# Ledger of designs, part 34: VH-VL binders against o66814

Target 1, 203 residues: o66814
Amino acid sequence: SDYLLRAESLFSQLKDANAKEETPYLYGKVKGYYEAIKLYAVEYKEDRIKTLFTLMSKNTKKAVRGAYTEREPLTELITFEPRVYFEEYCDGIMDECFYEKHYEKEKFIELVDYFSLKRRVEFLRNHEGKYCAPFDFGMAEALFNAVSLELMQEKPDEKVLIALREKLEPILVMAEEKLRYAMKKELPCYRNRLSEHIGYWKP
Short names: E, the ipSAE of ESMFold2; O, the ipSAE of ESMFold2 at other seeds; V2, 0.75 times the mean of E and O plus 0.25 times the DockQ between their complexes.

## First folded at step 16 (VH-VL; framework fv_patecibart)

Design F2 (at its last look DockQ between E and O 0.84; V2 from the best seeds 0.72)
Fold by ESMFold2 at other seeds, look of step 16:
Structure F2 (fold): chain C 203 residues (1-203), chain A 123 residues (1-123), chain B 107 residues (1-107)
Amino acid sequence: as target 1 above (203 residues)
Amino acid sequence: QVTLKESGPTLVKPTQTLTLTCTFSGFSLSTFGVGVAWIRQPPGKALEWLADIYWDDDEDYYPALKNRLTITKDTSKNQVVLTMTNMDPVDTATYYCARIEGYYDSMGPFDYWGQGTLVTVSS
Amino acid sequence: EIVLTQSPDFQSVTPKEKVTITCRASQRIGNYIHWYQQKPDQYPKLLIKYASESISGVPSRFSGSGSGTDFTLTINSLEAEDAATYYCQQSYSLPYTFGQGTKVEIK
């Protein structure tokens, strides 16, 4: 409940700075963190709310500053790096062995299709997603960061992971469709790849 | 126990560059949410925030002074350095470094302060 | 830039009496106000954060209140060691700013 009053203050600052127009990537990222916080609030996970609010607040500060200075850098991408191990299987007759690759928390990685999400977010990040689909990319990146942070927990919450994935997927698809369209039509946001002085792609 | 300590020259001439080092212990600037700020106080006057730097390398400056200020960090040494160019007698002040409490809300207060170092600018 | 105006600039107060210091912001800042005590020849010390949140190790006689633009620091029963200058500081938006200070001394 306390986070609602604090979030209202952050959104007032964003509105005053016209951040939705001036820094749409960071604005989207703030909104994405807020959506993740609301999911955790349903389950009364105070520590997770505060962690995500730290990121939300920091990106708000950067968005407001960026709106007044016309600078909008990429901000944090949080990736879960699972330990890998190999399980040996040996053929008792042919005297052959092979190794099967496994990951820690494999069940949860599979539940959200984590490696696919990671590749998709990284692709947008590395290929002008910030300029061709800023709001959707920012929001997707924040929700992906929330997925990563949940996977980093000793015991990830399956309900939260499912809810995050359900929120993330349509937003990620929209960002990907906007980027694909920009690539096909060679829009300025993509074509130039010197996007600091070129406007954002808009539908 | 959290402590911060300012070090650097106490006397500089006009136009010289001031370099101040904040050395701290009891926390790391790699800690999530944490930042370090520089604040100054001219003799008998109010406190004035100058610049800060955070765990995530974010940095910000007082706008009127931004062209004169540079803040950097060395996480391995637990140090934050402030550089201020073109010093003038009006910049005579006690300079403090302070920790920023940024967990939950990154715009938090200055919860631990160094003792401060008086820097006098005169010809 | 947000201007914080403290009132009064100076108070001389009899021990055990109540001290009230106000801080008025030039625009709304929610509860993003923090209070500091600076004793003579010392560094500032955080007393109250976010308008009214207490700080561990700070005597309970210190309390804060207010929201929006008008904030108050209260010392319920002044002690001799409370003679100091008190500052409010906003962290709502950059640049972060301090009030001009209120000097409290023992009468």
Scores: ipSAE 0.673, ipTM 0.840, lowest interface PAE 1.6, mean pLDDT 90
Fold by ESMFold2, look of step 16:
Structure F2 (fold): chain C 203 residues (1-203), chain A 123 residues (1-123), chain B 107 residues (1-107)
Amino acid sequence: as target 1 above (203 residues)
Amino acid sequence: QVTLKESGPTLVKPTQTLTLTCTFSGFSLSTFGVGVAWIRQPPGKALEWLADIYWDDDEDYYPALKNRLTITKDTSKNQVVLTMTNMDPVDTATYYCARIEGYYDSMGPFDYWGQGTLVTVSS
Amino acid sequence: EIVLTQSPDFQSVTPKEKVTITCRASQRIGNYIHWYQQKPDQYPKLLIKYASESISGVPSRFSGSGSGTDFTLTINSLEAEDAATYYCQQSYSLPYTFGQGTKVEIK
């Protein structure tokens, strides 16, 4: 297929720049988008593949540029913000009314435990996940972005959501374990950033 | 119909700051994947890419000129602005703005160009 | 910085004959090469993207080929309106660069 040939070119660029070592967060993010693209390819969703590939190629450019300039900023976080509504129930016999809170696309939100995923990714993002678990955090962030984008669809695909969640969970756990270890041991990646001439410390 | 047009001063003295505006229509810089670039061409010489800016606010600069260049956008006005400081006679060139079509692969080519504006730097 | 070297710098060609222009990159760039036509006193026009992909509205006599470091723009049967300067441009890595240009004239 067409996306496979294009991806080979992107991975060649990443290899030439030594991005896995120089920009591990962005490298992980590129890998995460690629994994999401492969899941969509099984379902023949070409427009979604192209959307995710746009993000993949942009993060590749940023990773290569970052390797050259020794700068690696955080990139996009895409969040789905569901509408809230209330369902009224009234007991006509006792003349009592009660309200129950609901979310837009509640079935799909519950299917992937979206609010938990969002909270976990945001925690890593705000607490040095980029420095203490760059590769795993980057991959998790990209897969989370793919979940958000699917939830934004008019009719989210349950099979794709399940597949994305199953790919995301072990990666997210690994990032969280690395951060917990860094916090427990008070590693420099958590307390402070190493100088720009010294890379991340790894366990 | 996609169009781009450059505007700004045509005569600049050495050491002055050049500000060029690209005004475009037929597309929006808020569109996913889209970017706008500045390219210059000294008289009788090859094309030189200078800078670009994308829908996601990402900016790129020619490294040797990075400390002299600033690119900004105003998506609501369909405008991109290039500022170049400390102009020198060697910077005399026709300056073009061009669209980058980056849907699917964001490292895409320059698919639509403005007519260009000649900027002369002389005492 | 990736240097693109075009050959020849200048070519005078009889109408209806085949024109070939080469572009050599200083390193491998996959297929991230694009070709532009610039007629006298005009702005550049995109002819070919990603080494060989056609552009809507560009005559079919224009084609591109190559990968890695060696790329070719071909004009299968030269027309009078094809007299122009042709540039290759890479988007593989920053900074994006152009070849020095190839001027094609009608003999």
Scores: ipSAE 0.679, ipTM 0.834, lowest interface PAE 1.6, mean pLDDT 90
ESMFold2 (binder alone), look of step 16: mean pLDDT 93; pTM 0.950

Design F3 (at its last fold request DockQ between E and O 0.83; V2 from the best seeds 0.75)
Fold by ESMFold2, look of step 17:
Structure F3 (fold): chain C 203 residues (1-203), chain A 123 residues (1-123), chain B 107 residues (1-107)
Amino acid sequence: as target 1 above (203 residues)
Amino acid sequence: QVTLKESGPTLVKPTQTLTLTCTFSGFSLSTFGVGVAWIRQPPGKALEWLADIYWDDDEDYYPALKNRLTITKDTSKNQVVLTMTNMDPVDTATYYCARIEGYYDSQGPFDYWGQGTLVTVSS
Amino acid sequence: EIVLTQSPDFQSVTPKEKVTITCRASQRIGNYIHWYQQKPDQYPKLLIKYASESISGVPSRFSGSGSGTDFTLTINSLEAEDAATYYCQQSYYLPYTFGQGTKVEIK
């Protein structure tokens, strides 16, 4: 299948709806999935390409619909939840047992500093990143979702994980700097959204 | 072996609410990319898409009928339910449910259809 | 709303001849067009997806072509069992819409 031809159709739909301006978070998310797809295309990973394209096309549909209805909801956040297990070690001389905590796929988690990435993306998501840094946050969220999906693979590809992390980091930093500035300056994107969490304060 | 089947009343009076259930097998609505749609066909007329719902809970409605339609799912029962309020004789049609092929490209076709159920609206 | 206009509305064709049905969209829709066959008193069946992609179990005599706004379904040697109404359907923009149908009969 030629994902390039399909992607051209999706970007045409986004352009026709003016999604870059009307739904910048979802537009950024579509772009982020496309960047991840291109990384996988270098390695000819068709099943990964198709999975990510499903998400890309779905977010395109939501962006187009959102542009016409003036609604832009948060969409999927995909997190890898590693299994935890404990390895018992007993000191035969002292007759004491100790437990060492381990995660499944610990090497790959450490390779991309996954828990740090997760915390940073969740912080943006929970603190008005969609409003204060929509495009960068959307792109970062999609690339993070691609990292999570790769970690969920039976045998994660280290080369892809590194490439995804390298693409994600500068975008994530930009989103974080924009949010931090908005918080410091009390910009409308941040200040005005606080009142919506306390419903009885709305007229 | 994918199958879908529509069930519900076949005769409804004007102003009443129609509730149709699509029960399917051979696939799950929890499967990545998958959706289920409702399409109707008035006797001797063309097909008309009404609503759909996807694995990710996303739902869409025909705009002119949006205020009359509700689509819901019960993934554990392999069921999708369409509710249409304020029925009128012009709504007399065969109602189909169909699976959406949404893997790779979520804007895919309706690849498997139920037999359809004729719903007549008259007093 | 994207309007799909099929042509012709009706045709009566002798067996073994080629049948051509066109579908014209009111705006560009890339290749987001799908074709269905509906035999009398039956439910529709998918024949072609994305303008030209074949469907497993559909006879090879059915083919599709086109992109943009003009699309064609071809039956290259009509069989008696192909008497049916044929619909095109777009999935480019909501609401998804169908053509008005083309009825094909055997002479």
Scores: ipSAE 0.732, ipTM 0.869, lowest interface PAE 1.4, mean pLDDT 90
Fold by ESMFold2 at other seeds, look of step 16:
Order: C-alpha cells, then structure tokens, then sequence
Structure F3 (fold): chain C 203 residues (1-203), chain A 123 residues (1-123), chain B 107 residues (1-107)
C-alpha cells in the first residue's frame, strides 16, 4: 500500500529528530492521524486517507522543526459545528403546529457522543494537557479531528465513526487521568505553567 | 490555469528593505494542503529556497536569513508578500514565487512558478 | 543542512541519445527528491516529483529513479528543446535545498 511507504518515511524523519522525546505532543498527533488512516484503509477510502495524511505530514514537519528549535506549539483542533434546524409537526385534531429542535446529523453525533468528546478534548487543550500528558493528548486530539472530519462528510460512515470512537476513548481517558493527577499533585508540568497564564503583577 | 506573478522594485540600495508581492490566480491559499514559497536565483547560480507560507498559516524561513525575512499572506487578494531587510549586493538575484503541492503529503514540490523578477542591489 | 551534489555539471549530447543526470544527497532523504528543468532565461518547471512520479504534461521521455541518497533523472531520447539546466531539490528536512545544477546542451 502507498500510504504505508509514505508513513515509513515520515516516521524516519521523526526518529532522526528524536521527536518522541523533543516534541511528544506533535509526535502523538502524528501517531493519532496514522491510526485514523489505518481505520480508513480497512474501508478503502482513498480520498479520506489522503486528507488525513496531509495533516499527518504537516504535523511531522512541525514536530521535526520543533525538535530542532526547542518549541512545540499547539496545532490544529478541528471541530464540527452542526447546523441547527427545527422540525415542524402538527396535531391534526387541534390543527396546531409545534417545533422540535434538531441537529444536523443528530444520529451520528449521538453515535460517538460528539459533544462530550469535544468538551473533553477542549478541557485538556486549555488546562496544560500538552505539558502533562503530551503524547496521549496529541494522539487523542488527532483522533478527535478525524471524528470531526468524518461528521463533516455529506454521508458519514458509521463503521468508521464507531472504530474511531473505540480507539479514541482509552487514549482520552489516559490523558485525562495524567492531567488530573498532575493538577492534584501540582506537578511541574502544571505548577510551573501557572505563571504563564496570569500576569506578573495585577492591579 | 494556475499562474503566479512577482511584483516590486527592481533596484534597491544596500541596507534598504525589499518588499515583493506574489499575485496568483487559479488557486486559493485557503485550499487544503496548498502553500506558496519564495525562491531566488543569483545570476548564473543555483536556486535558493527562502521562505514559505501555507493554508494553515504555518511559516518557514531559511535559517541564516530568518532575522531578515518576513512572509505574509492575504488570502482574499490571492497575494503573498516577502519582506527582506538590510539588502546587500550579494542578494542580487531573480526572485520567484511558486506554489507548493501539499495535498496528500505537505512536503511536496514547487509545481507552478512565476516568471521571476530580477532585483539588483547596488549603490 | 542537506547538500545535494549533481553529476555531471555539464554535458553536450547528440540528439536522440540517452541522458543521465545523478543527484547524491549528503544523508538519506527517502524519496523526497524532485526534479526541475530551467531553459535559458526561463523559470523552472517541475519534471518529476518524489523521485519517480510523473507530472501531467511532461514528455514521457523524462523519468526518475532512486531512493535513499542516490537519484537519477533520465532523458531517454534527447530532443533539441531539452537543452536546459536541470536541478534536483529535496523536501525531506528544512531548509529545502537544490543541487548545483546540470547543464545539458545539444551537440
């Protein structure tokens, strides 16, 4: 398979740069995209593989550059913003109409518990997940991005969504546990970053 | 029908700042995977990559020139701008902008080039 | 910084003969090598991407091969219009770099 040879080249670049140690968040993100690509390969979804590979290769470049410059910024978070619509139904007895709120692709949103996933990933992103659980957070973020991209498709694939969710959940739990432990124990990853969130002096 | 065209001054004095604009058509820098790069070629010499900017706002610079270079984009105008400070006669070159083919693999080649603009740096 | 060394620097070739240009990288770069043609007073044009992948609109007489550190551009039957300087370029690691060029002339 073509994507396997291309991925081998990307992982060689990451290994040469010691990215697993130097840029663990981006390294985890690259691995997360690769796991998503493998799930899509089971379904022979070439165009979706290419989209995810674009993100995988871009994060590889950022990881290698970050390893050499000793900087590792957060990269893309892709969120699906479903359109809201109202379904009208009428009571024939009273000839009266009611409106019921619905989300675009509601069944698929419910299938993966999307809003819960979104809140959990955003929590990690906003509360030092990159520093306290870099590899697991990066990997979870990429898999979440793959879920979002699938939900954005005109006709989402249920098998792929289920597989992505099943891969994502244990990784997300691990990242959350590491972060909560770091917060509770005030580990350097959390405590040392607190000063960067607030000003040196306040009025 | 992808085209790119460089514009800006053709003569600058040493220490002045060079500003070059790449105006392109047939693609958008908002397109997933796409980037635009600046490459220069001193007369009779090899090509030298300078900087690039991507659809996702990511920027890269040639390390030895990083403190002199700034690349920016205006997606609504289909433009990418290169600014290079403290020009020196050794910077005399033809300056090209080029599209980066980045779909599937973001480390792709320069698939479309502008015609180039010769910039001469002399007193 | 990855150095690309092309060989030869120059060659003069009889029409319809085979032309071979090599590019050697200072480290392994997988297949992240691309080839360009630059005719006199013109901008470069992409010929081959990722060592061996063809480009739409490029004559089939142009082909590429190699992996790792050693790469080759081949022109199977040289045409008069192929008189140009040829460059290899790597996109494996920043900074992206070009070979010094190989000038091909018609004898």
Amino acid sequence: as target 1 above (203 residues)
Amino acid sequence: QVTLKESGPTLVKPTQTLTLTCTFSGFSLSTFGVGVAWIRQPPGKALEWLADIYWDDDEDYYPALKNRLTITKDTSKNQVVLTMTNMDPVDTATYYCARIEGYYDSQGPFDYWGQGTLVTVSS
Amino acid sequence: EIVLTQSPDFQSVTPKEKVTITCRASQRIGNYIHWYQQKPDQYPKLLIKYASESISGVPSRFSGSGSGTDFTLTINSLEAEDAATYYCQQSYYLPYTFGQGTKVEIK
Scores: ipSAE 0.731, ipTM 0.872, lowest interface PAE 1.4, mean pLDDT 90
ESMFold2, look of step 16: ipSAE 0.697; ipTM 0.849
ESMFold2 (binder alone), look of step 16: mean pLDDT 92; pTM 0.950
ESMFold2, fold request of step 17: ipSAE 0.689, 0.715, 0.699; ipTM 0.851, 0.860, 0.858
ESMFold2 (binder alone), fold request of step 17: mean pLDDT 93, 93, 93; pTM 0.951, 0.950, 0.949
ESMFold2 at other seeds, fold request of step 17: ipSAE 0.728, 0.699, 0.690; ipTM 0.870, 0.856, 0.854
ESMFold2 (binder alone), look of step 17: mean pLDDT 92; pTM 0.949
ESMFold2 at other seeds, look of step 17: ipSAE 0.711; ipTM 0.865

Design F4 (at its last look DockQ between E and O 0.87; V2 from the best seeds 0.00; counts 0 for: pae O 2.01 > 2)
Fold by ESMFold2 at other seeds, look of step 16:
Structure F4 (fold): chain C 203 residues (1-203), chain A 123 residues (1-123), chain B 107 residues (1-107)
Amino acid sequence: as target 1 above (203 residues)
Amino acid sequence: QVTLKESGPTLVKPTQTLTLTCTFSGFSLSTFGVGVAWIRQPPGKALEWLADIYWDDDEDYYPALKNRLTITKDTSKNQVVLTMTNMDPVDTATYYCARIEGYYDSYGPFDYWGQGTLVTVSS
Amino acid sequence: EIVLTQSPDFQSVTPKEKVTITCRASQRIGNYIHWYQQKPDQYPKLLIKYASESISGVPSRFSGSGSGTDFTLTINSLEAEDAATYYCQQSYSLPYTFGQGTKVEIK
C-alpha cells in the first residue's frame, strides 16, 4: 500500500513543527519506526508495516504536539516476555534430577541477543538517555520495539531479525557513547537530572 | 456490529459542568490503534471536533477548549466520558461520540458514530 | 489551525446528474481528507477516507479525488436518497477540522 506517501505527510508535519530540534527523542523514534518499516517492505510484510506505521504516526502526533507545547514525554517501550519452562533430566540409577531452563523462541532470542538489547535500552531509558542522546535513543527504542514485535510473531522471520539487529546495534552504541561522555564530562543533560532521580535510585 | 451511544443530561444551565458518557460495543479501547472522539454540532452548523482518547491513553483536545475539557475512559465498561466545564449558551449542540480508525494510521477518520444527544444550555 | 472551505455551500441537482463538491485546505494536507454524509436529523456517515479510498457499504457512485490542498467528492449519478449535507474533514494535524458543509437537494 502507499506507506511512502503517508510517511511524506508525517515528515512534512514534523518539519513544520521543527520537531528534530524541539522533540528530538520523538523525532528519532519516528525515524526508527520508518527504518523498520522499510526493512519489512523489502519482504512485502503488509501487516507488520501497518502495525509499525500505527506507532510511527502516533509518535509523530506526539512529537508535533510536544514541539508546540514544549513537552516531550517518553513513549512506548514494547518488550517481549517469553514463557520460561524447565526440562527435567533424571538419573534413574542415582535417583537424581536436574533442571534446565529454556525460553519459548529461544533460537530467535539468541539470534539477536534479545536480553542484552533489552537491558541496554532500559538502561538508556532509565538513566538520562532521553536527555543526553535523544535522537539516537529514540531511534534505538523504536528499532528495539520492532525486534520485540517480531519476536511476538507466531513464526519470527530470521532475516528481518538480523536486519533489525544490524540496524539497531550502531545506533544503540552511539546513544551509549553519548551518555557515557555526558557522565564523564558532567554535561547539563546528566548533571541537572541527578536530583530528579535521587528518590528512585536503583543501582 | 460496532455501535456507540451517547448519554447524559439534555439541559444544563450556564456555568454548570456537562458530563457525557459514550457507551460502545463491537470493539474495545484495549485494541491496538483504536480511539474514541467527541464531536459536536450546533443546530444548523458545521461539525466541531472536541477531544479524543486512544488505546494507549493518549488524549487530544481542541486547543481553544482544552481548559474546559476532560476525556477519560473505562476500558472494562466500554465507556468514554467527556466533561466540559463552565457551559455557555453558545455550547448548545448535538454531541456525538465516534470511533477512530487508528490501525495503520493514527490520523484515521471517524468511521462509526453514535446517534448524538442534543444538549441545550439556557437559563 | 487548518481551515477547510467547501464549494458550493448549496446546490440543487436534477436526479441522475453528476454532483461535484470541492474542499480546499488552507495548507497542504497530503491525502488526509475524509468525507461524510449527514442526512437531516441523522448522524454523519463516513463515505470516503484518505481522499479516495472506498468504504464498505457505500455505493460506488461516490468517489473522491485530489491531493495537497484541493479535493473533490463526486456523486456520478445522483439518487433521491443522496439528498444530504456533505462535510470534508482533515486529520493531517491537530486540531482536526471540518469544512462548513455542502447541502445537496434534489430538484
Scores: ipSAE 0.635, ipTM 0.833, lowest interface PAE 2.0, mean pLDDT 90
Fold by ESMFold2, look of step 16:
Structure F4 (fold): chain C 203 residues (1-203), chain A 123 residues (1-123), chain B 107 residues (1-107)
Amino acid sequence: as target 1 above (203 residues)
Amino acid sequence: QVTLKESGPTLVKPTQTLTLTCTFSGFSLSTFGVGVAWIRQPPGKALEWLADIYWDDDEDYYPALKNRLTITKDTSKNQVVLTMTNMDPVDTATYYCARIEGYYDSYGPFDYWGQGTLVTVSS
Amino acid sequence: EIVLTQSPDFQSVTPKEKVTITCRASQRIGNYIHWYQQKPDQYPKLLIKYASESISGVPSRFSGSGSGTDFTLTINSLEAEDAATYYCQQSYSLPYTFGQGTKVEIK
């Protein structure tokens, strides 16, 4: 397959740059996109493969450059923002009217527990996940982005969503456990960043 | 229809700073995957990639020239600007801007080119 | 930095004959090679991408082949308007580099 040959070239560059150790967040993100691409390849969804490969290859360039410049930025977070609408419901017996909040694609949002996934990824992103669990966080972020992109499709594929969710959950749990441990033990990845945010108190 | 056009001075003196503007139409740098590059060609010699910038604001530079080059974009004006400091006679070349086909693979080719502008560096 | 070496540097060919231009990379680059045509005093035009993929509007007489380190551009039946300099370019890794060019003239 064409994407396999292209991916081989990307991983060769990542290996040459020692990106797994130098830019572990971006390396994890590349790996996460690759896992998502493989899931779509089972279903022969070429256009989705191409979209995800664009992101995979861009993050590869950033990882390789970051390894040589000792800089590793956060990259894209893709969130699905469903449209909200309200449906009026009136109880004719009690003559009372209420409104009921609905989301577009509500069935698919519930299938993967999307809002919970979004909050969990955002928490890691905002609270040192890049520093305390870089590989797992990067991989989880890419798989979450794949979930968001699938939900943005006109008709999301339930089989793909389930497969993405199954891949994402254990990785997300691992990132969360590493962060929680770092917070509890005040590891340098967390402690150093905390002191910068709160300011300096001189004993 | 995709078009690109380079503009800027055609004669600069050694040590001066060159500023070139690429103005394009028929595409936008807000489009997923898209980038714009600067490539130069000394008279009678091969092409040399200098720098590029992408829809996601990512920038790349030729390492040996990195400290002399700055690339910026104005997506609303469909413009990309290259600044090159400390010009020398060896920098005399035709300068091109080109679109990068970055959908599917961000390591894509230069699929549309401007006509180029000859910049001569002479004292 | 990846060096691309083209062969030959120059060739003079009679119309309707086959033209073969090779490009050798200093390391393996998969299929990340692209071919451009540059006529005198003109800007380059993309002919072939990713070693062998055709470009809309490019005559079918142009084809590309190869992978790894050895790549070939073929013009199966040379036309007079094909007189130009041809460049290969790798996009496998930064910095992107071009071959030195192959000039094709009509005999």
Scores: ipSAE 0.744, ipTM 0.875, lowest interface PAE 1.1, mean pLDDT 90
ESMFold2 (binder alone), look of step 16: mean pLDDT 93; pTM 0.949

Design F5 (at its last look DockQ between E and O 0.82; V2 from the best seeds 0.74)
Fold by ESMFold2 at other seeds, look of step 16:
Structure F5 (fold): chain C 203 residues (1-203), chain A 123 residues (1-123), chain B 107 residues (1-107)
Amino acid sequence: as target 1 above (203 residues)
Amino acid sequence: QVTLKESGPTLVKPTQTLTLTCTFSGFSLSTFGVGVAWIRQPPGKALEWLADIYWDDDEDYYPALKNRLTITKDTSKNQVVLTMTNMDPVDTATYYCARIEGYYDSQGPFDYWGQGTLVTVSS
Amino acid sequence: EIVLTQSPDFQSVTPKEKVTITCRASQRIGNYIHWYQQKPDQYPKLLIKYASESISGVPSRFSGSGSGTDFTLTINSLEAEDAATYYCHQSYSWPYTFGQGTKVEIK
């Protein structure tokens, strides 16, 4: 795939709009999708590259428009919802049966500690991460979406999952550190947004 | 086979609100990457993009007309609706709906068009 | 807003001859340009996407080239059914825009 030429064009659009400064959350999300695409390029998985590029290009469009209109919405969060099943086993000596809860793809969920990642991303999303750590949160959200999409595959690729997790973790930590600092110091990004959630509204 | 068709009034009085419906088949707006756009063409003049809406509910408008335009979708009916308020004789044009192929790159071309509907704004 | 300027506005061409239509963008737009054909009283039809990518069902006599700011649509051997107005369209940056059109007639 010729994704490198297309990505160059997208980054040129972002630069022309000053999106890094005007829409830093969406800019970060575009960068995060690009990092995920590069990981998939090692395996030459063109259809997966195209799927992620669709999201990258869509967030680029939103970033450019947002920079010119001074509006930066939260965009997609993609979560994998594993099916649950119960496994029964019985003790023949005591003639008793016990049930054990299992998740589909449990091996892969454990490989990346998926539920922990989901909670951490959702916390940032629900508690001013977009305002207090926009770039890092955007990047983390895109990489998390890539993890979710891989887990949704019939046969998830363990090497890709590990690489995605390794890229995601330091970015997620940085976003969490910035948010914790903003909370402790009551920075405007955190303090002002709490007031907005409680403020007046009219129909 | 992908088809799109515009429907709505062909004559509108100044200040009235125009509502146009795009009904399509051969694709779904719930399909990843897909969008639908409205484009108009005044008689003898160039094409002008007005608005679009995508599978992810994202919508976008030509800036000078943003306050007059609303685009909505009904995925279950395979319909996209454009509403344009405060019509003026300068808005007389053929209005088209078109599919956006947004897989791989959401900033793609209009690959399938409806036949268009001429809307005349006159007293 | 990116302005697309087509040249010429009009040309009358003998069948079988080569037709060249240019589109110049007011800034670089990579390859985010697409070409449409609109025959009289008909809807536009996509001919070329992303500057040079061919479209299934479009005759091979149609081709596109260029990058950056200067783009060309070429009809290698004009047929009678090619009489139409041709538009370039940029999808690089919001708001998306079209060229003013180039009308091609059979001489």
Scores: ipSAE 0.681, ipTM 0.846, lowest interface PAE 1.7, mean pLDDT 90
Fold by ESMFold2, look of step 16:
Structure F5 (fold): chain C 203 residues (1-203), chain A 123 residues (1-123), chain B 107 residues (1-107)
Amino acid sequence: as target 1 above (203 residues)
Amino acid sequence: QVTLKESGPTLVKPTQTLTLTCTFSGFSLSTFGVGVAWIRQPPGKALEWLADIYWDDDEDYYPALKNRLTITKDTSKNQVVLTMTNMDPVDTATYYCARIEGYYDSQGPFDYWGQGTLVTVSS
Amino acid sequence: EIVLTQSPDFQSVTPKEKVTITCRASQRIGNYIHWYQQKPDQYPKLLIKYASESISGVPSRFSGSGSGTDFTLTINSLEAEDAATYYCHQSYSWPYTFGQGTKVEIK
């Protein structure tokens, strides 16, 4: 298909720049978007493929430039911010009222345990996941962004959400394990990060 | 209909700072994937890419000129501004702004161009 | 940075003949090359994107081919309005660059 030829070109650019070694976070992010695109391709969702490919190609551009300039900033984190409403529940026997918190698209949020995913990705992002587990964190962040983008759809696709979550979970766990190890051992990637030019921890 | 137009001074003295404004219509720089670039062309010579800025605020510069260039955008006014410091007679050129078609593949071509503005640097 | 070398620098061609312009990259750039037409005293216009993809509103006599390092712009039957300078442009890798141009005139 067309996205396969385009992806081959992007990965060639990354290889030419040695991005896997020079910008491992952005390289992981490109790979994560590619994995999400492949899941959408099973369902032939062209517009969603093109949206994700835009992000994939932009992160490729940033990775290539970053490899040549020795810079690797954090890039986009896309979060779904559901509207909240409160539903009053009154116990007719006890004549007392309680308030239940509800979210738009609640069943889809629950299907992927979205708030847990969000907290876990944000924890990695705020605690040097980019430096201590760059590839896995980048890949997890892209897959999380794909989950957020799907939840933003008028009618989220449950099959795609499940597939994205199944791909995301083991990668997220690996990033968390690497970060936990770095924190416990006080590795330089976590303890002494002072600039984007520090060496990245490698397993 | 997509249009872009460059505006700013046409005569600049050596060492002065050049500020050019690209005003565009028919698209927004808040549109996913879209970027705007500045390209110049010295009289009778080839095109030279200078800088670009994208919907996601990413900005990029030709490395040899990075210290002299600043690109900014004002999405609400449909404007992109290029500032180039320490102008020299070798910088005499027609300056163009152009749209980057970046949906699906953000590394796209310049699909719409302004008419260009000739900037002469002379003492 | 990637250098794009066009040939010929200049070509004088009789109407209705086929015009071939080449662009050679100093390294492989996949299909990330685009072609522009700049008529005298005008701004450039996009003709071909990604080596061979057509642009709406561009006459079908314009076509592109090639991959890797060697790319070609072809005008199958030259018309008087096609007198212009043609540029190739790579968007493969920062910093982005243009070829030196090929001037085509009517003989």
Scores: ipSAE 0.735, ipTM 0.862, lowest interface PAE 1.3, mean pLDDT 90
ESMFold2 (binder alone), look of step 16: mean pLDDT 92; pTM 0.946

